# Designs tried in a protein design chat: VH-VL binders against q8ixk2r445to577. Part 67

Target 1, 133 residues: q8ixk2r445to577
Amino acid sequence: FFGMLQNKGLTDYCFDYNPPDENQIVGHQVILYLCHGMGQNQFFEYTSQKEIRYNTHQPEGCIAVEAGMDTLIMHLCEETAPENQKFILQEDGSLFHEQSKKCVQAARKESSDSFVPLLRDCTNSDHQKWFFK
Key: E = the ipSAE of ESMFold2; O = the ipSAE of OpenDDE; V2 = 0.75 times the mean of E and O plus 0.25 times the DockQ between their complexes.

## First folded at step 3 (VH-VL)

Design N4 (framework fv_cosibelimab)
Fold by ESMFold2-Fast, scan of step 3:
Structure N4 (fold): chain C 133 residues (1-133), chain A 120 residues (1-120), chain B 112 residues (1-112)
Amino acid sequence: as target 1 above (133 residues)
Amino acid sequence: EVQLVQSGAEVKKPGSSVKVSCKASGGTFSNYAISWVRQAPGQGLEWMGVIIPILGYANYAQKFQGRVTITADESTSTAYMELSSLRSEDTAVYYCAREYKGHSYAFDIWGQGTLVTVSS
Amino acid sequence: NFMLTQPHSVSESPGKTVTISCTRSSGSIAYNYVQWYQQRPGSAPTTVIYEDDQRPSGVPDRFSGSIDSSSNSASLTISGLKTEDEADYYCQSYDRSNYHVVFGGGTKLTVL
């Protein structure tokens, strides 16, 4: 699958990655912004290795969650995907992070009106359901 | 360092077509969206459409659907805008513009503009 | 589809501060980012503000942008006005429902 990764509950919001410095693609948080339909910073690929890849730069970026954290950050893709970069996109639209046993949820960033994807205990909430558009 | 360099001015007859080019100089545009914006003499900016070369995706303002086609040749880093069935009201300067920060539709680099005059 | 409305013209003396508004006709101005472009006669537009309030490299700090949800508008503020600031200014946002870039009608700034 590839395209814009859109939230079922926050229907106007998509995964978005726009690092402040194009020469430093790694280490910044993945965010949610209004879907604009043009791809670009909202274009991701879900691979057979269960990675969510950001394909607009070389080397390719892969979404990861560090141990003990709940934010999604950009890492370099590896030849063999490490456990912190593996997400199972289930048939019901849940995006399950294998290492933490948690699901990706669209959530409001504390102290602001902006939204981010965060790891949360898995529920049947539409805020935890994702699809490629 | 990237600049957008457009083709030169054109004079066209009503009913004909025009194809304007926009070449990325000093780098590539494949990882960016390229929009086309026109400006009639003494008038404001009007968005015509966009292409995202890496996705093979193009979208057009409804006013121009059926008359405009935007394409890109990634091997030459060149985008094209072709407008058919030209009318006198299509006389305008046509700009290409590169999107920066994809989630915002912000344009960071603009071409120098191409004057297209439609006259009988 | 929404419209962005700007005043046709504004004028102010050198050294003073001017503010140009950009009002969204439907939906919240905060739904989508707002950019501001400066265009001098015979030239292509250049970006002076992007993503509501960010300044590109090379744009002086006299230029600032803001959003006011209560009036449903964005504003471009230029302080310490200089003659070289005389230009047309356009606001721009995005209409997701129509996948369409929207420009304001433009404001002619006269410095005299």
Scores: ipSAE 0.006, ipTM 0.544, lowest interface PAE 12.0, mean pLDDT 84
Fold by OpenDDE, second read of step 12:
Structure N4 (fold): chain C 133 residues (1-133), chain A 120 residues (1-120), chain B 112 residues (1-112)
Amino acid sequence: as target 1 above (133 residues)
Amino acid sequence: EVQLVQSGAEVKKPGSSVKVSCKASGGTFSNYAISWVRQAPGQGLEWMGVIIPILGYANYAQKFQGRVTITADESTSTAYMELSSLRSEDTAVYYCAREYKGHSYAFDIWGQGTLVTVSS
Amino acid sequence: NFMLTQPHSVSESPGKTVTISCTRSSGSIAYNYVQWYQQRPGSAPTTVIYEDDQRPSGVPDRFSGSIDSSSNSASLTISGLKTEDEADYYCQSYDRSNYHVVFGGGTKLTVL
């Protein structure tokens, strides 16, 4: 699966990664932004290694969850996907992070008009449902 | 009612630059993509480029790469299109247009257009 | 890259139905949404169809859009043609390869 990763509950919002420096693509947080289908910011790929890859530049980035965190951060992809980069995209649209055993949820960033994907306890909320468009 | 209001007509000499503004009023600005489209007299619509103000990200048609610059000022809800090295062929009405939310660059709101005339 | 090709002009009498085609030169017409814009003389374009077959508020149901994958084309159909429908019509889509907006060449509709 590849393309825009769109949230079902937070209608018209997609995974978005826009690093401040295109030559420094790792270490920043993945956010949610209006699905627009342009540029490189909203193109992701779900691989057979259970990675969510950001393939817009070399080297390729993979979404990871750092220890103790609930945010999605871009790391470099590795030949063998590390545990903190493994996600399961279920048929029902839930996006499950294996290591934390939590689901990715579209959420509003506190004191902001911005939205971000956050790890939360798994529920049947549409805000935890995702699909590639 | 959301509107896009563009700056007035311009008359420019060849080799000069023009900067057209597009101000959004009556609604949100930062969460939308603003495209620039021009139309030469008696000709069709030609896409020039787009900007996402909140991201500061712009993309340009290949034809205009290196000659066009699209910017945005969120504080004033205004997008700008600057075209340099003007030539007579650049004579056209220039439109800004807003992408309809989540609809893959369907333009729902258009500016009234800005005529740019390039003549010696 | 791809192009969208429209007929240069079409004409029909009031009350009749007219169809304007928009053919994509490469790639599937269904890969990206197609929009249609109406432009009356001396005015800015307005959206009459978005996302292949959706009508914006205020656009009469006489206007309809469709996609034909077999011919790799989109079509704008105007039934019950009215004099006020005389305008230029442009189809538009999006090229994912370069993230560019692509317009058709436009079609001049004359109401006889």
Scores: ipSAE 0.119, ipTM 0.733, lowest interface PAE 2.8, mean pLDDT 92

Design N5 (framework fv_cosibelimab)
Fold by ESMFold2-Fast, scan of step 3:
Structure N5 (fold): chain C 133 residues (1-133), chain A 120 residues (1-120), chain B 112 residues (1-112)
Amino acid sequence: as target 1 above (133 residues)
Amino acid sequence: EVQLVQSGAEVKKPGSSVKVSCKASGGTFSNYAISWVRQAPGQGLEWMGVIIPILGYANYAQKFQGRVTITADESTSTAYMELSSLRSEDTAVYYCARTPWGRYDSFDYWGQGTLVTVSS
Amino acid sequence: NFMLTQPHSVSESPGKTVTISCTRSSGSIAYNYVQWYQQRPGSAPTTVIYEDDQRPSGVPDRFSGSIDSSSNSASLTISGLKTEDEADYYCQSYDRSNYHVVFGGGTKLTVL
């Protein structure tokens, strides 16, 4: 799958990656932002290795969650996807992070009106349901 | 430092076309979008459209569709705005403005502005 | 397409605090980030607030932005007013449904 990864609960919000340093594509948090339909920051690929790849910039980035954390961070893609970069997109739209046994949820960033994807215990909430558009 | 430098003032006759340039220096041209915003004398800011150079994609405000064309040349890091069928009401200062990394809704740098005067 | 409404003018004395509102006509103000631009006569606009409440490098902490969902508005607050703050101020947001940037009508700030 290729496209914008949109949330069913936060209807107009998509995965978005926009690092402050255009020359450093890795190390920053993935956010949620209004879906704009222009690709770029919001264009992702879901691969057969269960990666969520950011291919708009070189080198290619892959979304990962570091041990003990609940935030999604951009890492460099590897020839063999490490476990912290594997997300299972289920038929019901849940995005399951296999290593942590948690689901990606659209959530409000603490002390802010901004939204981010975070790992949370899996529920049947629409805020944990995602689809490519 | 990032700078957006626009072409100089123009005086045009009604019915003609004008093409304003916006040259970017500093930063990678393909990593941002460029919008065009105009301001008639004593009036507010009016968005005209945007170009995303890496995608060759442009979008325009409904009011200007059919008369405005926004293009970009990555090799010279220059965006262009061409407005056709000029009327006296098109007399305005035209600004280019940059949006970082494909974000559509926030301007971090502005050009100095280009005055276009339409008179007979 | 929604509209952003600002007061046409505000005025206040040096050293006081002024607040400029920006009200969204339809849809929630919280759906899209709000920016604020300062424009002096004869100059291009410059950003004083981006993404609702962030200040660019070089902008004094006297400038702050906020969102109020109950009134469906954004506000720019300038404390410790100085004569150099006299300018036109524009709010700006994005209408995702129309793929369109929206500006408020602008507010002329006079410091007397």
Scores: ipSAE 0.006, ipTM 0.552, lowest interface PAE 11.0, mean pLDDT 84
Fold by OpenDDE, second read of step 12:
Structure N5 (fold): chain C 133 residues (1-133), chain A 120 residues (1-120), chain B 112 residues (1-112)
Amino acid sequence: as target 1 above (133 residues)
Amino acid sequence: EVQLVQSGAEVKKPGSSVKVSCKASGGTFSNYAISWVRQAPGQGLEWMGVIIPILGYANYAQKFQGRVTITADESTSTAYMELSSLRSEDTAVYYCARTPWGRYDSFDYWGQGTLVTVSS
Amino acid sequence: NFMLTQPHSVSESPGKTVTISCTRSSGSIAYNYVQWYQQRPGSAPTTVIYEDDQRPSGVPDRFSGSIDSSSNSASLTISGLKTEDEADYYCQSYDRSNYHVVFGGGTKLTVL
């Protein structure tokens, strides 16, 4: 699967990655932004290694969850996907992070009008449902 | 310090409805989940349902589907549990409980409980 | 769906160690976190263990939690038992199949 990763509950919002420096593409947080279909910042790939790959830059980035964190951070992809970069996009649209045993949820940033994907306990909320478009 | 303060005891007749409130203070409200758990006299804890205020999302135990409604008012940091078609078996202490940040499956703070007595 | 089964009651003398088991009927006990709650007579429950083996602030280290995948059970262990530990204890987990919170039946701990 590839393209825009769109949230069902938070309508018209997609995974978005826009690092401040194009030469430093890792270490920043993945956010949610209005789906615009212009590619570059909103193009992701779900791979056979269970990675969510940011495939528009070299070296390629893969979404990871750091220890003790609930945010999605961009790391470099590795030959063998590390445990903190493995996700399961399930049939019902839930995006499950294997290591944390949590689901990716569209959430509002604290005291902000911005949105981000966060790890939360898995529910049947549409805010935890995702699909590629 | 986080506190959950519930409304007072209720005495209801069979077939009526009861609405219990749970006001949260000392912390954030919208980003957490509030569950309702009841305990009949001499019995164990029974989960009824949960609400996530920021999402407006509620989920209910199958046993109470169609009879329980959980709501939240973010402006007052208050959660509500309404149980309709009351029966004598609904006599219990009803607790609200908060779930830690980022989770929906555990509880860190509890209300003091609200006794609801259903009798003819 | 699954159930959590606890012994109805356990008893032990002060200073001794007691263990309360919580067995999951189906699915892996390790798939979701297990919590333990203490409830003294006439009081609301309080959390003594969360996320299998974590203690909240204020809970003494005499309380510990563990998971045993071989028996598909969680355990609450109380060492150096004190009179104040006499209470009902409930295990709790989460059923992802229906997004329900599941409680055990509770265990009455009597300090002899």
Scores: ipSAE 0.009, ipTM 0.619, lowest interface PAE 9.3, mean pLDDT 91

Design N6 (framework fv_cosibelimab)
Fold by OpenDDE, second read of step 12:
Structure N6 (fold): chain C 133 residues (1-133), chain A 120 residues (1-120), chain B 112 residues (1-112)
Amino acid sequence: as target 1 above (133 residues)
Amino acid sequence: EVQLVQSGAEVKKPGSSVKVSCKASGGTFSNYAISWVRQAPGQGLEWMGVIIPILGYANYAQKFQGRVTITADESTSTAYMELSSLRSEDTAVYYCARHYKSEGYPFDYWGQGTLVTVSS
Amino acid sequence: NFMLTQPHSVSESPGKTVTISCTRSSGSIAYNYVQWYQQRPGSAPTTVIYEDDQRPSGVPDRFSGSIDSSSNSASLTISGLKTEDEADYYCQSYDRSNYHVVFGGGTKLTVL
């Protein structure tokens, strides 16, 4: 699966990554932004290695969760996907992070009008449902 | 059913340029990568480059760097391949083909091919 | 960078089994999926195997694909060979180091 990764509950919001330097794409947080269907920063791919790849830049970036964190951060993809980069996109649309055993949820960033994907306890909330468009 | 329909055969002189089109129908266009692959008479398949229309990003084989340009028009669901400074060795059937994913970039649909003949 | 090497030609009698190899020159053959395409004269290639060992709808189960990490090669096996199987076969993969699609040189299969 590849394309825009859109949230079901937070309607019209998609995964978005816009690093400040196109030549240094790692280390920043993935956010949610209005789906626009034309931006490179909203193109992702779910791989057989259970990676969510940001495949607009080379080298390729893969979404990772750092130890003790609940945010999604861009790392470099590796030949063998590390445990902190493994996600399961389930049939019901839930996006499960294997290492933390939590689900990716669309959430409002504190004290902001912005939205971000965060790791949360898994629920049946549509805010934890995702699909590629 | 997805179809890729290419433009007709071309006859070109050495040093000139050719632009081949590939129109997609029966499915989505923007999110799928389109490659161009050529085949000289009696020879194997040779990858030239790929484009992801939604990104406007194209990547080319080293052999063709600086001489090939691949573009896409999302409004018409059409991909283009322009090859400049043509030489006799460029005589081949040129195919456009769609990738359904980036893992291995497998092809699922092919155009019918466009014969480009370069002769003086 | 890597190359995919195929035998130039193979031949076998109807009803027999033939195997076409595709050897990767560097990096693991398992790192990226391998596809196999069949091409008959005057036609565009068609997929007979995708993602190492999957068959598209309409492709008979006589066609199978496999990966051998020990030899760093992929193989296309055609059992119960039929006259209609006579064609050129190409393996294909993807080089992540330069983001290029890579084809094998092709193998001409002749049914005797």
Scores: ipSAE 0.016, ipTM 0.651, lowest interface PAE 7.6, mean pLDDT 92
Fold by ESMFold2-Fast, scan of step 3:
Structure N6 (fold): chain C 133 residues (1-133), chain A 120 residues (1-120), chain B 112 residues (1-112)
Amino acid sequence: as target 1 above (133 residues)
Amino acid sequence: EVQLVQSGAEVKKPGSSVKVSCKASGGTFSNYAISWVRQAPGQGLEWMGVIIPILGYANYAQKFQGRVTITADESTSTAYMELSSLRSEDTAVYYCARHYKSEGYPFDYWGQGTLVTVSS
Amino acid sequence: NFMLTQPHSVSESPGKTVTISCTRSSGSIAYNYVQWYQQRPGSAPTTVIYEDDQRPSGVPDRFSGSIDSSSNSASLTISGLKTEDEADYYCQSYDRSNYHVVFGGGTKLTVL
């Protein structure tokens, strides 16, 4: 599956990755931004290895969460997906990070008006439901 | 072993439509994207559109928007490309091609091509 | 969409090296992967390079690909030219802004 990864609860917002330097794609936080329908920084692929890939020319980026953290960071993809890069997209739209046993939730970034995807305890909230558009 | 087999050559009159088939065998059909690419005699490759069967998604080049329809039947592992309002300029070999990633990542298998001739 | 521009033709003698360029008209060449296809008369194209510089199984190591951000171009290099390398070569990339596959105009390689 591929497309814009949109939130069911925060309906105007999509996964977004806009690195400041296209030649250095890794190490920055994935954000949520108003869905614009043009692909670009909002275009992701969900793979058979349970990866969420940002497929640009720069070394392919894969979303990861480091142990003990709750933010989604862009890392380099590997031939075999490491556990910190695996997200199980469930039938109900939940995006489950198996290594942490938590779900991806649309959340307000602390002390700002912006939004980010964060790992939170799994609930039945629409803010934890995602779909490709 | 994966193979894409296309329907046979067609001769059509201006103003008619043509529907070309592309049957996949030997591999998983639904998990791949199928693009249609045409080539007029002596000319280059021109992308027409793509279908990703597992997503029920299709997208078309702006030049063909409104004239082309790409569909897939997962039960028969067959993709179809229908082009309407045919003109002599549509005379070309039409190829289907498979790619793993929807973004036109390498076309790993191509059909043999279908010659469509549009003449009075 | 952006365009990919290739020279119309190139020629070289057997045993020599040839390079075919593919220049992107807008946006960085580095933004999306570039593939290269070989097409002989009467045949469907076959992939000789994917992901800028990778070779499919069965493609000889005489074929290599590269990108150069300063000229905003990708290149296909064929060393040790053989007569069977005579073909049309196409570069291809993806325009993410409108979900469009883009092909270069093609280059006819003649081996004299």
Scores: ipSAE 0.005, ipTM 0.527, lowest interface PAE 14.4, mean pLDDT 83

Design N7 (framework fv_cosibelimab; at its last look DockQ between E and O 0.06; V2 from the best seeds 0.00; counts 0 for: pae E 5.3 > 2, placed apart)
Fold by ESMFold2, look of step 13:
Structure N7 (fold): chain C 133 residues (1-133), chain A 121 residues (1-121), chain B 112 residues (1-112)
Amino acid sequence: as target 1 above (133 residues)
Amino acid sequence: EVQLVQSGAEVKKPGSSVKVSCKASGGTFSNYAISWVRQAPGQGLEWMGVIIPILGYANYAQKFQGRVTITADESTSTAYMELSSLRSEDTAVYYCARYTRGDKPYYMDVWGQGTLVTVSS
Amino acid sequence: NFMLTQPHSVSESPGKTVTISCTRSSGSIAYNYVQWYQQRPGSAPTTVIYEDDQRPSGVPDRFSGSIDSSSNSASLTISGLKTEDEADYYCQSYDRSNYHVVFGGGTKLTVL
């Protein structure tokens, strides 16, 4: 799968990666932003290794969740995907993080008007449903 | 610090094609989206399309679909816009523009100087 | 698809305030961020407002942007007008259905 990764419940919001320094992409949080269709910060690739790749940068970034955390952050991709970088996009649209056994949910960032994807216990909420377009 | 330098003015006959270049310097090229925008004499800005060079992904305005091709050459840090089947109404200044990245929101922040294309018989 | 409609021209004296409107013909202006560009004669455009109401570094705070969802319009307001503000101004937004960029028709600002 390849394109903008959109949320079903938070209509017209996409995964977006906007690091402070465009030449240093590691270690910053993935956000949700209004889908604009210009690719760039909003284009991701879902690979056969179950990675979500940030593919508008070389070297490519891969979304990860560090142990004990609920935030999605950018790591460099590796030849073999580490366990913390594996996500299953399920038939019902849920995005399951294998290592943590949790699902990605669209959430409002505390004390702000911005939105972020966070790991939460899996539910049937539309805020946990994702699709590529 | 980043600059977009475009190719020089061109005079073309109706029915021919033109290919305008846009060379980036002073920064990374391949991971920035580049749009092409034209402006006919005395008229407003008109978006033609966009490319993301690292992907070769391009998206075109409906008006130009089928006539425009936007490409990029990463080795030379150069984007290209080719417009075919030229008509006199295609006489315009053609701009390339780079989108922001990083901590900034998404908008066109660096523009080339423009390339005048004149279509006359 | 949709159009962004701007007045053709606006004029005002130095020191005064002007507002340039940008009306979206269909779809909500509030859900599609608006940028404003300034173009001086013989020059490429430059950004004066992004994301509805934000200023790039170096743009004076006398430039401001706003959204009015009831009229489905965006506005660029320039207070304390200076002669250097004389330029063409374009609004720009997004077509989320086709992922296209749309510009308004442009407004010529004259400072008399």
Scores: ipSAE 0.156, ipTM 0.722, lowest interface PAE 5.3, mean pLDDT 88
Fold by ESMFold2-Fast, scan of step 3:
Structure N7 (fold): chain C 133 residues (1-133), chain A 121 residues (1-121), chain B 112 residues (1-112)
Amino acid sequence: as target 1 above (133 residues)
Amino acid sequence: EVQLVQSGAEVKKPGSSVKVSCKASGGTFSNYAISWVRQAPGQGLEWMGVIIPILGYANYAQKFQGRVTITADESTSTAYMELSSLRSEDTAVYYCARYTRGDKPYYMDVWGQGTLVTVSS
Amino acid sequence: NFMLTQPHSVSESPGKTVTISCTRSSGSIAYNYVQWYQQRPGSAPTTVIYEDDQRPSGVPDRFSGSIDSSSNSASLTISGLKTEDEADYYCQSYDRSNYHVVFGGGTKLTVL
């Protein structure tokens, strides 16, 4: 699977990664932004190791969630995916983070009109349903 | 400095196809996309589609679906746009243009010099 | 699913200020960034404004961009007009409904 990772409930929004420094792609939060259909910062690959990879840069980035946190952050990919970088894309469209037992949800960023993906308790909400476009 | 250099002018018969090339002469295709835009004589700019060379991913304007194929060869740093079933109304200058990464949205920061394709019989 | 509408032509004398509008037919102009391209006769286009109001390196500060939500339009303003500014200007944005790039029809700027 690869493409723009779009939300079913927040239908105009896609996973997006736009670090301010192209030479430092790790350490920043993944955001949601209006889907533009041109790939680039919105182009992700879902791998057989259950990683969500950001392939438009070298070295490649992999989305991760640190213990005790709920934000999705870009880390360097590893030869064998660590548990904090594994997301299970389920048949119902939910994106399940096995290590935390939580689901990725489209959520409003505090004090902003911006949206971000966050880990939340799993529900049947369309805001927790994702698909590649 | 990256420059985009396009292939030379073409004269084609109706019903044939044309393949225009776009080569990055001073750099590589790493971390950017190539868009194709055409301009018929005396007319405005019309977007045809885009390719992300490193991924082989292409997306096309609805008007050109089924007639346009955009490809890239990273070994030669060259993008291609092939337009089939040519009609007289396809007579235009065809441009390739680079989309940059960084601040959103992506804009076309480097343009090729253009390739005139004339369809006549 | 929307169009960007520009005036066909504008003209102004050297040293004066000109403004070119770009109006979105449906949906808010503020939903997606607007870019502006300059095309001199016989040349390929070049970017003069990106992300509504940003200038690429090498573009004089006489060029500025703005968004007006009340008129649902973007504007390119060129102050201190010079003969070298004579060109066609195109606005460009993104259409989510079709997942493609949308260009305005273009405006021919005549100086003098």
Scores: ipSAE 0.006, ipTM 0.538, lowest interface PAE 12.8, mean pLDDT 83
Fold by OpenDDE, second read of step 12:
Structure N7 (fold): chain C 133 residues (1-133), chain A 121 residues (1-121), chain B 112 residues (1-112)
Amino acid sequence: as target 1 above (133 residues)
Amino acid sequence: EVQLVQSGAEVKKPGSSVKVSCKASGGTFSNYAISWVRQAPGQGLEWMGVIIPILGYANYAQKFQGRVTITADESTSTAYMELSSLRSEDTAVYYCARYTRGDKPYYMDVWGQGTLVTVSS
Amino acid sequence: NFMLTQPHSVSESPGKTVTISCTRSSGSIAYNYVQWYQQRPGSAPTTVIYEDDQRPSGVPDRFSGSIDSSSNSASLTISGLKTEDEADYYCQSYDRSNYHVVFGGGTKLTVL
């Protein structure tokens, strides 16, 4: 699966990654932004290693969850996907993070009008449903 | 073989509008974006904007925002570029070009033949 | 925003090698792919290099592209220069901050 990763509940919002430093593409937070499909900022791939890869120049970035955090941060992809980079995209659209045993949910950023994907306890909420478009 | 065929040359007066068409022949707009690029006489290439027909999403260069409108009709595989409030400086050859989306982004592999738009009083 | 700067003109004799540079004003040249387009007089542009160093089908291997991060520039190199190579050449990239296509100013190549 590849393309825009769009949320079902938060209509018309997609995974988005645009690091401010073009020389440092890792270490920043993945956010949600209106789906526009204009560029690589919204182009992701779900791999057979259960990675969510950010499509850019090599080396590619993979979404990871750092210890004790509930945000999605970009790391470098590795030959063997580390545990904190493994996600299961379920048939029902839920995106499950194996290590934390939590689901990715579209949420409003605190004290902001912006949105971000966050790890939350798994529910049947459409805000935890994702699909590639 | 995919081709982009543009509408014919236009002669317009200042203050008027022009609408140029770009039809895909031998293919579709699926999974592609259509950019518009113009070139004034003796000058370089200037990007105007782009549309993703399948999404109906368009983006414009800041220079042309508010004055240019790019649209597409998937049923006819045709993109359109409308430029309003024409001035003499808008005299140029206008090109449409197709570029890929996704993992291999934003190189224009197919170009239209160009449409000359002349703005004169 | 960034600009791509090219030399206005270059010239060389047939059989020789010529290089056209394309320097990015800000941000890394390697962050987005660079393309090169050839435009002969009275014709539409055609792609000669895409994704920094890839040649489309039909483009001779005399054409090559490269990226130099130290100078933050891309280069188009044409070896074994032929008369038919006389044209304008444009580099192009993409700005991820505003989703705009960016062209260089173009370089006129004259074959002496």
Scores: ipSAE 0.540, ipTM 0.868, lowest interface PAE 1.1, mean pLDDT 94
ESMFold2 (binder alone), look of step 13: mean pLDDT 89; pTM 0.914
OpenDDE, look of step 13: ipSAE 0.375; ipTM 0.827

